# VHH binders against q330m9, part 6

Target 1, 357 residues: q330m9
Amino acid sequence: AEQEPKELLEMSTDTERLLEENDLRPLWEVEKDFGNQFGGFEADIWKWEDIQASIDAIERDVPIADLPPGFQRRVAVPVNTGYRNAISNTIYVGVQTVSPGETAPAHRHGANALRFTIDGSEDMKTVVAGEEFPMRDNDLITTPQWEWHDHVNDGDETAAWLDVLDLPLVLDSLNARNTFENHELDRQPVTKSQGYWESQYGRARPFEDTKEDGIPGPFEGNCAATPPYRFSWKDTLQTLRQRAENDDPDPHDGYSLSYVNPATGQPPLFPTMSFRAQLLQEETDPHFHNAVDAYFVIEGEGATHVGDDVLEWSERDIFVIPPDEIHHHDPDGEAILLGMTDRPVFEAFNFYAEAEP

## First folded at step 11 (VHH)

Design n01
Fold by ESMFold2, look of step 13:
Structure n01 (fold): chain B 357 residues (1-357), chain A 124 residues (1-124)
Amino acid sequence: as target 1 above (357 residues)
Amino acid sequence: EVQLVESGGGLVKPGGSLRLSCAASGFTFSSYAMAWFRQAPGKEREFVSAISSGGSTYYADSVKGRFTISRDNAKNSLYLQMNSLRAEDTAVYYCARTYTYKSGSEKTVKFDYWGQGTLVTVSS
């Protein structure tokens, strides 16, 4: 491919002035800028010990209650040096903590979000759409678009979890406003008993009328809304083990499960992002695709080869693979990863592509 | 087992040209960056040129504009076209496999396998 700038074609001074006066540029001048609006997006890794040390420092210096309105959440955000605001141009990942007696105040917004619990307890809860969801290690809890949510730690231990949102896509790539509202109360009213949302999608479930379908708020779209829901790690791990005992692994991804939309039973979990749990027991074959993959290490250790880079990871590390990079995973024994991808966006554009080298 | 075998060295007059080859085996060649180094008699080994798995090229200032690195992933081969050779280019030239290790605050370039070298002598 041609990587050096093309030489500019000569135009008369009058033509150049006319273009500039009308905020126009000829195609051959702008062509070199296509596809390069953002800085370099790199493969990279954030080690848990560095994240933990940074959060501990923030906690010592800044009480959560003293943070500005709309930002009263203590979060360390992995940022790509070429991008600087998030792990990628479409996916935001953050590590949030809430210490004993703290509340991250109730709000709602248009961006979809989930919480993947790193260090939790029965007395640490995400409260979503009137239900308290205890945050147990490695549980995945949705806080879908326009649903009230707050995070409350009535326990004795600081809790930590992974936030994953499509904020960079909405705010930076689409340059749209994130519709946002603070609740009048810091803690929303609890109006449903624990287990209510899970019960709506169980093997025996209400059938005749689902009260929480449809797209919440002022938004319209063609995808079914994702409900508030907790995917228990116990069930997820049991299913991964069943796959490992009975099935052949995917050559690129090992044994994987999709966190599906409970209302449809189908991926993606959100219209903009898909999530999977992956059990790796052997080195995978290389491939590449135009969607971003980001990972959180649930268990184990190993390495991921991304182009010229080798990302060495261990438990609770976070790493990212840019689009179009040849990559594969090499676990040291057995490992389990949480995979995160913007593939649904590419599929909505009829633009997703994947190949082997 | 990883093997790198250089060839194409020899005696050449100043201003002449040579093309070095490196045949790679025992690993997925297309997944790695590759590099050329050289070592003149009595001196330390020094960087000459590198090419990423994606084809991006890098050159030491002393060879920029005179040397061209390339790769053929279908043949598992790395090349160095050397033009306008000078007496100072006399050295044993080594092929190396390379990658960047990244671990949070650590970022290091590793050269984990080397060839045996091929001698280039530039003499009148």
Scores: ipSAE 0.000, ipTM 0.388, lowest interface PAE 11.6, mean pLDDT 86
Fold by OpenDDE, look of step 13:
Structure n01 (fold): chain B 357 residues (1-357), chain A 124 residues (1-124)
Amino acid sequence: as target 1 above (357 residues)
Amino acid sequence: EVQLVESGGGLVKPGGSLRLSCAASGFTFSSYAMAWFRQAPGKEREFVSAISSGGSTYYADSVKGRFTISRDNAKNSLYLQMNSLRAEDTAVYYCARTYTYKSGSEKTVKFDYWGQGTLVTVSS
């Protein structure tokens, strides 16, 4: 409920001075300022054509080798109006490209990351924790915190994918410093055979727990860590289709699959971010929640109503829904969306709230 | 099917009051901004007032302070209270469904559905 602007209570100059000198503020002023640290968060959409044009321009103008150490990545970053560093103050989404023969050098960081492949190939690899993961179209690959990762394109076509990180949450919302390290080599050593991590977290697992336990690096916490993992689109889509054929849709999210943490078998994928594949066949019912929803259009076209706005989306578009806005989807035919949300952050503290109008 | 049906028009004397209603059906009324337009004889259709889904109101300068737009989501109804009516307010009044269309950098206010209109005549 937007509290009506309380009439400014006037204090004496002496009182104001006293408060200022002692780094004190009256409650009504502090209350008014709470929630206004960042500028306006608006519903918005970024069209693929614009994203592509932008990333191509970056590629043209900036050789990868000229980028600063640790940031040898060419990425077009959707930025919200009120928060100019990312799509929201909790979630970072970027569209990264790697041209044939290029390498994004190995590094690691405290932020959680994943890649969703837009244009991939068998010869495009993201190397994570010593394993080479092929990046096929619509594959989702996790890059857990403090795991070495690099990207190598040995193919003949430019690879493109979504980078999704919780950087804004950590660096801006929580005002923490970035924990980051460059590898001494451009490419990390490949120490695991392909399929190793899947073998650790698949449905069939060794009796002996040979996987590394706990959160890698200097980090501590109460949440289950996310392992390096590749979610094959082929498998995901098959499962999604089974849901659509055999189950009832959620009135708000359609036929939805969560990318679960392989370690637990449950959502969220990350402690800070949840991901879903959503198949929409009809208009959904309106609702609102205090979490942020970001979307990538995997397939199809349609529109999302957010408050008084209508976001018209097509394949590979990115759009975002602010918290507390009434919203629903209206696909034109069948559409599949990748949903990204910071909902787990709220749930972890019993702060998540959802309702219907 | 989306339908908008205006009512409440009629003959009124200058200085009088009239309340228009618009009954909406065929869509989630509460999710849309709504607007009133009017068209006088021989003139182009002009914006009168709008109300967002959240209840924010907007008025043309010509009607500001005299007209009040409101909505009842439970009744799927839009209203226009018109006070201090003038001869120049004579027109057919239309209700419209509105939204802000966003596509990348493009942002446009659109009106996609209209009612049949209701005639308001202000005459001595």
Scores: ipSAE 0.375, ipTM 0.711, lowest interface PAE 1.0, mean pLDDT 92

## First folded at step 14 (VHH)

Design q05
Fold by OpenDDE, look of step 14:
Structure q05 (fold): chain B 357 residues (1-357), chain A 125 residues (1-125)
Amino acid sequence: as target 1 above (357 residues)
Amino acid sequence: QLQLVESGGGLVQPGGSLRLSCAASGFTFSSYAMAWVRQPHGKGLEYIATISSSGGSTYYSDSVQGRFTISRDNAKNTLYLQMNSLKPEDTAMYYCARTYTYKSGSEKTVKFDYKGQGTQVTVSS
């Protein structure tokens, strides 16, 4: 909630000078600046038609080979008015494409990344930590921090997917530097057979080895690491349907499945971001929370009420709900959404708050 | 229960003034943009004035610009419409309406989801 600016109290010129000379400010002047470092975070929606037109235009104008090292990615980025570089100050979402025969070169970074396949095929691969993951439609694939990753399209159609990263959290909100490295090769060596990472975190798994897995790279922390993993849509959808058939919906989120950390078997998927598939069949009840919700429409159409706004969404649209806004969903028929949230960040520090109006 | 109750309408001579009020209840009034809409007999509804939730922003249709003033008192949960220099063409049923901004990409449309029962304004010599 935007705090109304408090009226400035008058101080003597000498006091003002003293404070200024010593880089000090009185509390009542500082208080008004808290929560106002960024511009207005607005509920907003990006239509697929516009996204597609934009990314296609980028493809036409910018060959991937002409892009600078480290940025050899063609991505259309939804930007919120308040930030101009991402949909929120914690979550980055982009729509990336790779044309037939193209390769997005291998690199790694400290930021956590997720790929959600929009247009994929068996011949479209994201190579993560030495394994080639096929990118089938609606597959969700993790790109954990400091894992080498590249994208290769050996198919005959353009690949498209969502890039979801916690870049804004690290680089903007926390004002830290991005830890980043380019691989010496455009394509990382494939050192793992297909299915390797899944085999590490299945129902039958090398339990002892899994426990020894730490945080990759130079990073330290208290959270469980996220492994490279592919969540097949087939399996996810099957489970989601089972839930819809056998369980009661959440009044706010409908029939939801969390993409859990394969290592722990629990949410969140990343320490900074949680993801869920939401099947909506009816209008949900309003609530609000201090976490951000971003959504990708997997299937269906409908609207989301956010404060005095109504976001009308259809398939492959992206929309975002600011914190502390009363909101609820109103699907037109059945819809499935990918929900993306920074809730884990708040929970990690006992800051998460949710309520009903 | 959400309610909007309009008052202040009546018969007035051309050039006269009226002040309409709308009492809101059943929702957080200060969180919503509001509008006045009117419906002349035999015609459709038209937006004539809108005001943001805070009252900091207002919009007027060309037909009432310069003559009408929309305002609100959030502490009293009341919306107002000051109507000056009234014309026979202003004769209509006037409604208070709760509004939303419908967003579809770059397209934005203001709509209302609820309006009151209305108050009749008749401008006649």
Scores: ipSAE 0.398, ipTM 0.720, lowest interface PAE 0.8, mean pLDDT 93
Fold by ESMFold2, look of step 15:
Structure q05 (fold): chain B 357 residues (1-357), chain A 125 residues (1-125)
Amino acid sequence: as target 1 above (357 residues)
Amino acid sequence: QLQLVESGGGLVQPGGSLRLSCAASGFTFSSYAMAWVRQPHGKGLEYIATISSSGGSTYYSDSVQGRFTISRDNAKNTLYLQMNSLKPEDTAMYYCARTYTYKSGSEKTVKFDYKGQGTQVTVSS
């Protein structure tokens, strides 16, 4: 829809009034608005130094305990020009911190979420469904739908991590509520030893003739629930290195691994979002697709070409590629990216499309 | 082999017109934004006009707005600069450049990764 109808298409004043009075619009007025309801969706980048400076300022001025109930999470949120509260129309990314002695209080909600650790320690923990998960740099920890989670820093340094949720899709596009509940205690009871959740999805694992299967809480659906789980960076990096030594890279993504749902062993990690680790050792070939890609730079530096733009990134930067933009990555030497995408939504509706120029 | 070859420069009287051309080869011209930059003798480079890869968006510096027109013919791999109402201060070496918009946080700059050898424009009586 690059052009509007010709000016010779006019309605009488009476017809215009009748339409307006009944909250109706003719198709040719509405049709040009499809796909143009939002402001511009731009390729964009948030530099870690700017994020860090902003977080340091917030930490200095706003103790986490002084934040309103339901917002006792100190988070800096990358926002795209056309969207006031998120990096894209489907994916929310935030950088959360917890300072020494602070607790981000226990709650649970309908949205799936994960934590990708940026600055962690053994004494900084995300507690999920009764288990303490130490937050080690570049670990990915799920805080899945309707599971209690809190964040506790018993260490001596501020911890930081990436939050990723499908909130814009759920709240703004689908007009659903993100059902949530605060726990009575700020720190949920620890009822599992460390390693419990990982053990439930090993090659040797409990097998029950009948199990309570289902989606936690008041929700129903057709996808297997995502369990609490930690994907260790050590294991992920080892696997990436094995692929680099033994396999050919994908022309667009380099050497990639999917963070699969541990219960099924298959992607996507959540029904609405997929995540991958990508090792880039050379410039990739251009392509485009109708799903959004957002990235966090785990290691290295380089640039990503998106249409007429070049996004220059370095370690811990966050950037986003709009749908339908021709793009490719050009690492300076070697780089590793965390990729996040709403592709599963498109695949669920048979709408995903990808091509090369 | 990537090449940008400017032509059309010369000596012109004040108030005159001149059309510069830039022949591009060795890359997919239609995939890149382009610019004209100029350098007066002994001075720094000045970006004077840019055009998007499709030709749909243009930008001009205040010094040339309304007098110069940038255009491109993607079928012929050629960039143009129509220069009208020329002034003595327009005297400079004019370069054709392949450009990108670089974003770093809130900052947005246009840079070039390749420019040609240039064509001299001299506006004098």
Scores: ipSAE 0.016, ipTM 0.564, lowest interface PAE 7.0, mean pLDDT 86

Design q06
Fold by ESMFold2, look of step 15:
Order: structure tokens, then sequence, then C-alpha cells
Structure q06 (fold): chain B 357 residues (1-357), chain A 124 residues (1-124)
């Protein structure tokens, strides 16, 4: 095994004081401190019954209108002990609610976001870039970088959905400017028919199917912008079932579909995050990788082994697998998971690694 | 099929030593935490010791300082070195896979044994 040299170069007290006086440190001290800025990252699970009880309490006590400017969303956030604000150092997951008659006001921001509907209705909308998107159970709706979005509940029941954003990466690791704006109106104008954005990326589409558009707002980059888009659960599930009937499962992931960027037809959905719907029918083989995996249980129940831990999950539970942990899934019968990962960041740096034990 | 084959038990005087072995097959040994549980005649199962997949060791208060657990992943083998044995240590010892279940804010440790065990008898 590789070991540290047993002998270090000595440094005089005078040299030590000179470095300290000038806010300088020798490299060998700085290298010792790298990788220790956050507490331990654990495999962990948040059970839906606990989330639901907490959300019910927040909804009872906290009207959206009482929240500070810029944060007028009522969200319960799974928090890993090492990061305080999110499920991991790169991915934020939250459970948001909007009560009947409430509006989460229109704004836009640089962070990429999507909504995965838990308890929705035809009268609960996320409004994105001028289109109303009804939030139906298990639909995935993008609210892309720098597009106006608001959430409006004109129905009779409280709606709930999963928020997934790259906030920890964008705000805590990168030094982004002009990240956030409030709209002058709480509800943005509706300027497009329902179905407009979806139709732009169909098999028959406008002649500009590979058009070179800039990234919205003040941002620039190398990846095609992610459009506003709704992935219907009905279509997603139908396709997933076709795979199960006709294809062999992946040893680690089962039968999976990637939520691709509609503009390119390729993963990742966002430059920073990929998402999958995964059907598990049998115990998977163990593996590990240096990207984080987070999961929401769409359907079914089972267990995931992570190192020495077993995370027992059921419908609508949320769980997370840290980087470099050996893991595999063991569904009870069959289960469907929403998989979420920061793998695209690692791939952009040529840094992604994966292996079997 | 999962198999755990215990050996190394026997009759020993108080203050003596024994080394138990457990050969595992039918699963990826190196990825599991392992442990020992014991059962005296007419009594329930009692946790003795555990070792994580990464090598961290844990002991029940009744054996701490006297017993040492170890593993050899290349040989799929778990060991328990038992020193300064007492009559109270008399039991059938079982090798087990060890799980730490996290459910909400609760944590529990469970042991999954499959072998016949090995008898340890400590008497003068």
Amino acid sequence: as target 1 above (357 residues)
Amino acid sequence: DVQLVESGGGLVQPGGSLRLSCVASGFTFSTYAMGWVRQAPGKGLEWVSAISSGGSTYYADSVKGRFAISRDNAKNTLYLQMNRLKPEDTAVYYCARTYTYKSGSEKTVKFDYAGQGTQVTVSS
C-alpha cells in the first residue's frame, strides 16, 4: 500500500512566523487540509410519513406570503449531516407544497431546476416561460435556467412535488452573479397554449430542430440550453414497460430511461444533473462510483445496501448514496425509482469513475 | 446459497483461549459486515462482536478486552479470538452477516446467521 514519507522537511520558527504574518502556507500543509471542508457524508433515508407530517405542520403554520422575499416557497428539505442545506454537496432535493388559492410568486434564477409531481391535479400548475404545465402525479417538468416560473394552485386540495436543483453546486461552490430576479407580477402572463413547448421537440418539429440558440439571460456555456418541457408519466411508464418486455436489464440499474434534453435528444437533461426512471424486478449487482446517487421511490418497496448499511424504502421515500460507496438494490417484487445524479459534472471534467468490487 | 461454516469450538478450562473460524460462501464476503452471536442452553441469542466491511471492530461489554474479531477477505473467513474464557462464555457460537438498518431517525443492528454454530464449553 502507498504510504506517506516517514520524514518531513523541517521549517524554522522564523520561517513559520514569516509565512503566518503574510497569510501564506507551505504546500504540504495545504494538501493535508484538502477534502475536509464538510462533515461526513452519509447514506441516508427520509421516510414519506415523516416528510408528510413535517409538511402538514409547516403548511398549517406558515403562509407563503409570510416568507421573506426571494424565498416564497414552502419546502421541507432532506439534509445530510455534512452539508446542512441539502441532500448532498451538489444536489438539492426538497418537498414543496402550495395550498388552495396560493401562488408561489414568479421568479427566475441561474440554478437548474425540475419538479416531480407527488400529489397533483389538473388545477395545480407550474407556469414556465409563458406556458401553464398541469402537475399530474409522477410527471417531470423542467424549470430551466433563467426562465420565469411560478406555481399556482387553483384547485381545492394542497399539491406537493419534489424540487431537484443544482443549488449547492451553483451557490456554494461556484461564484455566480445575477443569479436571481423577482418578476413584477406574482403570476407571469400566460402567452402560450398548453402543449406548446412539448410540440417543439416532437418527431415532426419546426425546421430549426438543431437551431443554435444562446443560453437565456446573462449566462454562456458549451451545452445546448434545456427547454421548458413536461415528461408525462403515462408515456414514460409505457416506454419503461416496453423495455422490460423486450430488453435485458442492466446489472446495476435494471431497466432504465434517461430524461434527455429534448433539444439534443441526448443526456444529460441539465449540464449538472442527470435523471432516470428505473424499473427494478430483481436484486442488482454491487458497484461503486464517484458521483452521488439520490433516489425518490415512485412505486413499490425494497432495500438498498450501501456499504454496511441497509436502507429500507417504500413508495415516496427519498434516499441518498454517497460517492465511492459500494451499493446495490434489492426490490420486493418490483419497484420504480427516480434516479438523480451529479454524474454530468464529473464527465465534464473527465473525472467520472465506476467499478465493481 | 449463503453458507456460513463455523469451527474451532471445544472444551477449555477457565482462563483458557480458543479461536473460532467461519468460512463464508454464496455471497460477496468483502462487502458485508460480519459478526458473532451466541446462545447458551435455554437462553436467547446474545450479540458478541461485529466487524465492518472496512475493518472497524465492535464488542459487547461482557467480552470487551477479552475477545478479538478479525477477517481475512481473501479467504472469505471471519475469526474470533477468545481469551480469558469464563464459564459464562459457554454457548453455541454462530457466525452472522450484520446489518445496520436506518429507518427514519431509528437505527437497529440485526444478525443473520445460517450455520449450525460451534460449541464452546468452559468448565473446570
Scores: ipSAE 0.013, ipTM 0.539, lowest interface PAE 8.4, mean pLDDT 86
Fold by OpenDDE, look of step 14:
Structure q06 (fold): chain B 357 residues (1-357), chain A 124 residues (1-124)
Amino acid sequence: as target 1 above (357 residues)
Amino acid sequence: DVQLVESGGGLVQPGGSLRLSCVASGFTFSTYAMGWVRQAPGKGLEWVSAISSGGSTYYADSVKGRFAISRDNAKNTLYLQMNRLKPEDTAVYYCARTYTYKSGSEKTVKFDYAGQGTQVTVSS
């Protein structure tokens, strides 16, 4: 958005000096700086071909063992022009790969994270909170705050997935630090059998409230914690198809399923980020909101109109819609998108706003 | 239905000036980027100028410094002030609703609607 030329009000030299010497500014100058701490947030798209080429190049050039502690991750990171470190000021998205026989060593952090598997197999595991989660294609696996997590590829093919974190929200927008810890071992001990965490939050649950209430680690808050959990794509897709067959679509989002917090049974998945699978069959109606929408194309092709731009997307592309931009989707046939949004942050403070043009 | 109606074309001598207007209807004009394209005899369509919904202006090299694009959102009207006109500016000028198409690093400007055009002839 082109900022109107700043009307310059002239003050006396003495007044200017007085303000400057005391680290003070007049309101009309300060007012204009609000919302301008970051560069322009633009609608943008990253093509899978480019992402793949980039991550392959990184893999070729950089052995995982040569990476510094805490950053032993080979990731291609889409960066928006305005920020240069992430796709938005609230959401980080990266495409990570782990080659056969490699291990991304165990660590934990205060940031919320999830993995969305692009190329996976039964032999590719993300170990979270003591359980080995298989990473099958399009599985969504949570890595909650302060839970130990590592990634192991015991397969014969390269594993690839989306890393999605709220790092920019904490580190950039809120200008805070990320609490981080490396595990003493490259691989955390596996202390839970497969399916343990699911069993804690399934339809059938233990009657005994043996679960520690609260947020893991040194953190405090009033939001429900997100547990370690694997959302099977098979199940998600089945449910999504049922919705498409039996329900009416949302005029803006099509047929959508929210990945809900298993503990509450409700969205958002994280206090800071909501995720949804969206099945689109026809052009959607335009709207705008102050939340960010980032997308990964699971299946299909199409375009998204965003303000004066049209983002042409295909399978495995990543694209982002800035806040307050009028937008709508135009799929070419049927498409399925993973939607990622910071909407919960706004809702938590009664700041979310959405409208139609 | 989207409609774009151009006016202001005519015959002018080299070095002269013209001001084109385009009245838009059938869509929320203020929310769209708009532009001008032209087609000279025997040539293809050429992008001339564009203005974003936010008011940013863009010009082809061939017209830069001579042409000025503007818009009045209250009147749903797009303008093109053409100064220092040259014979090579002779063309049918079309008002067009414009988009920037993005595909990774590739960016292209395209138009989805255009008017019927107005003839501009620069001749001595």
Scores: ipSAE 0.541, ipTM 0.782, lowest interface PAE 0.5, mean pLDDT 93

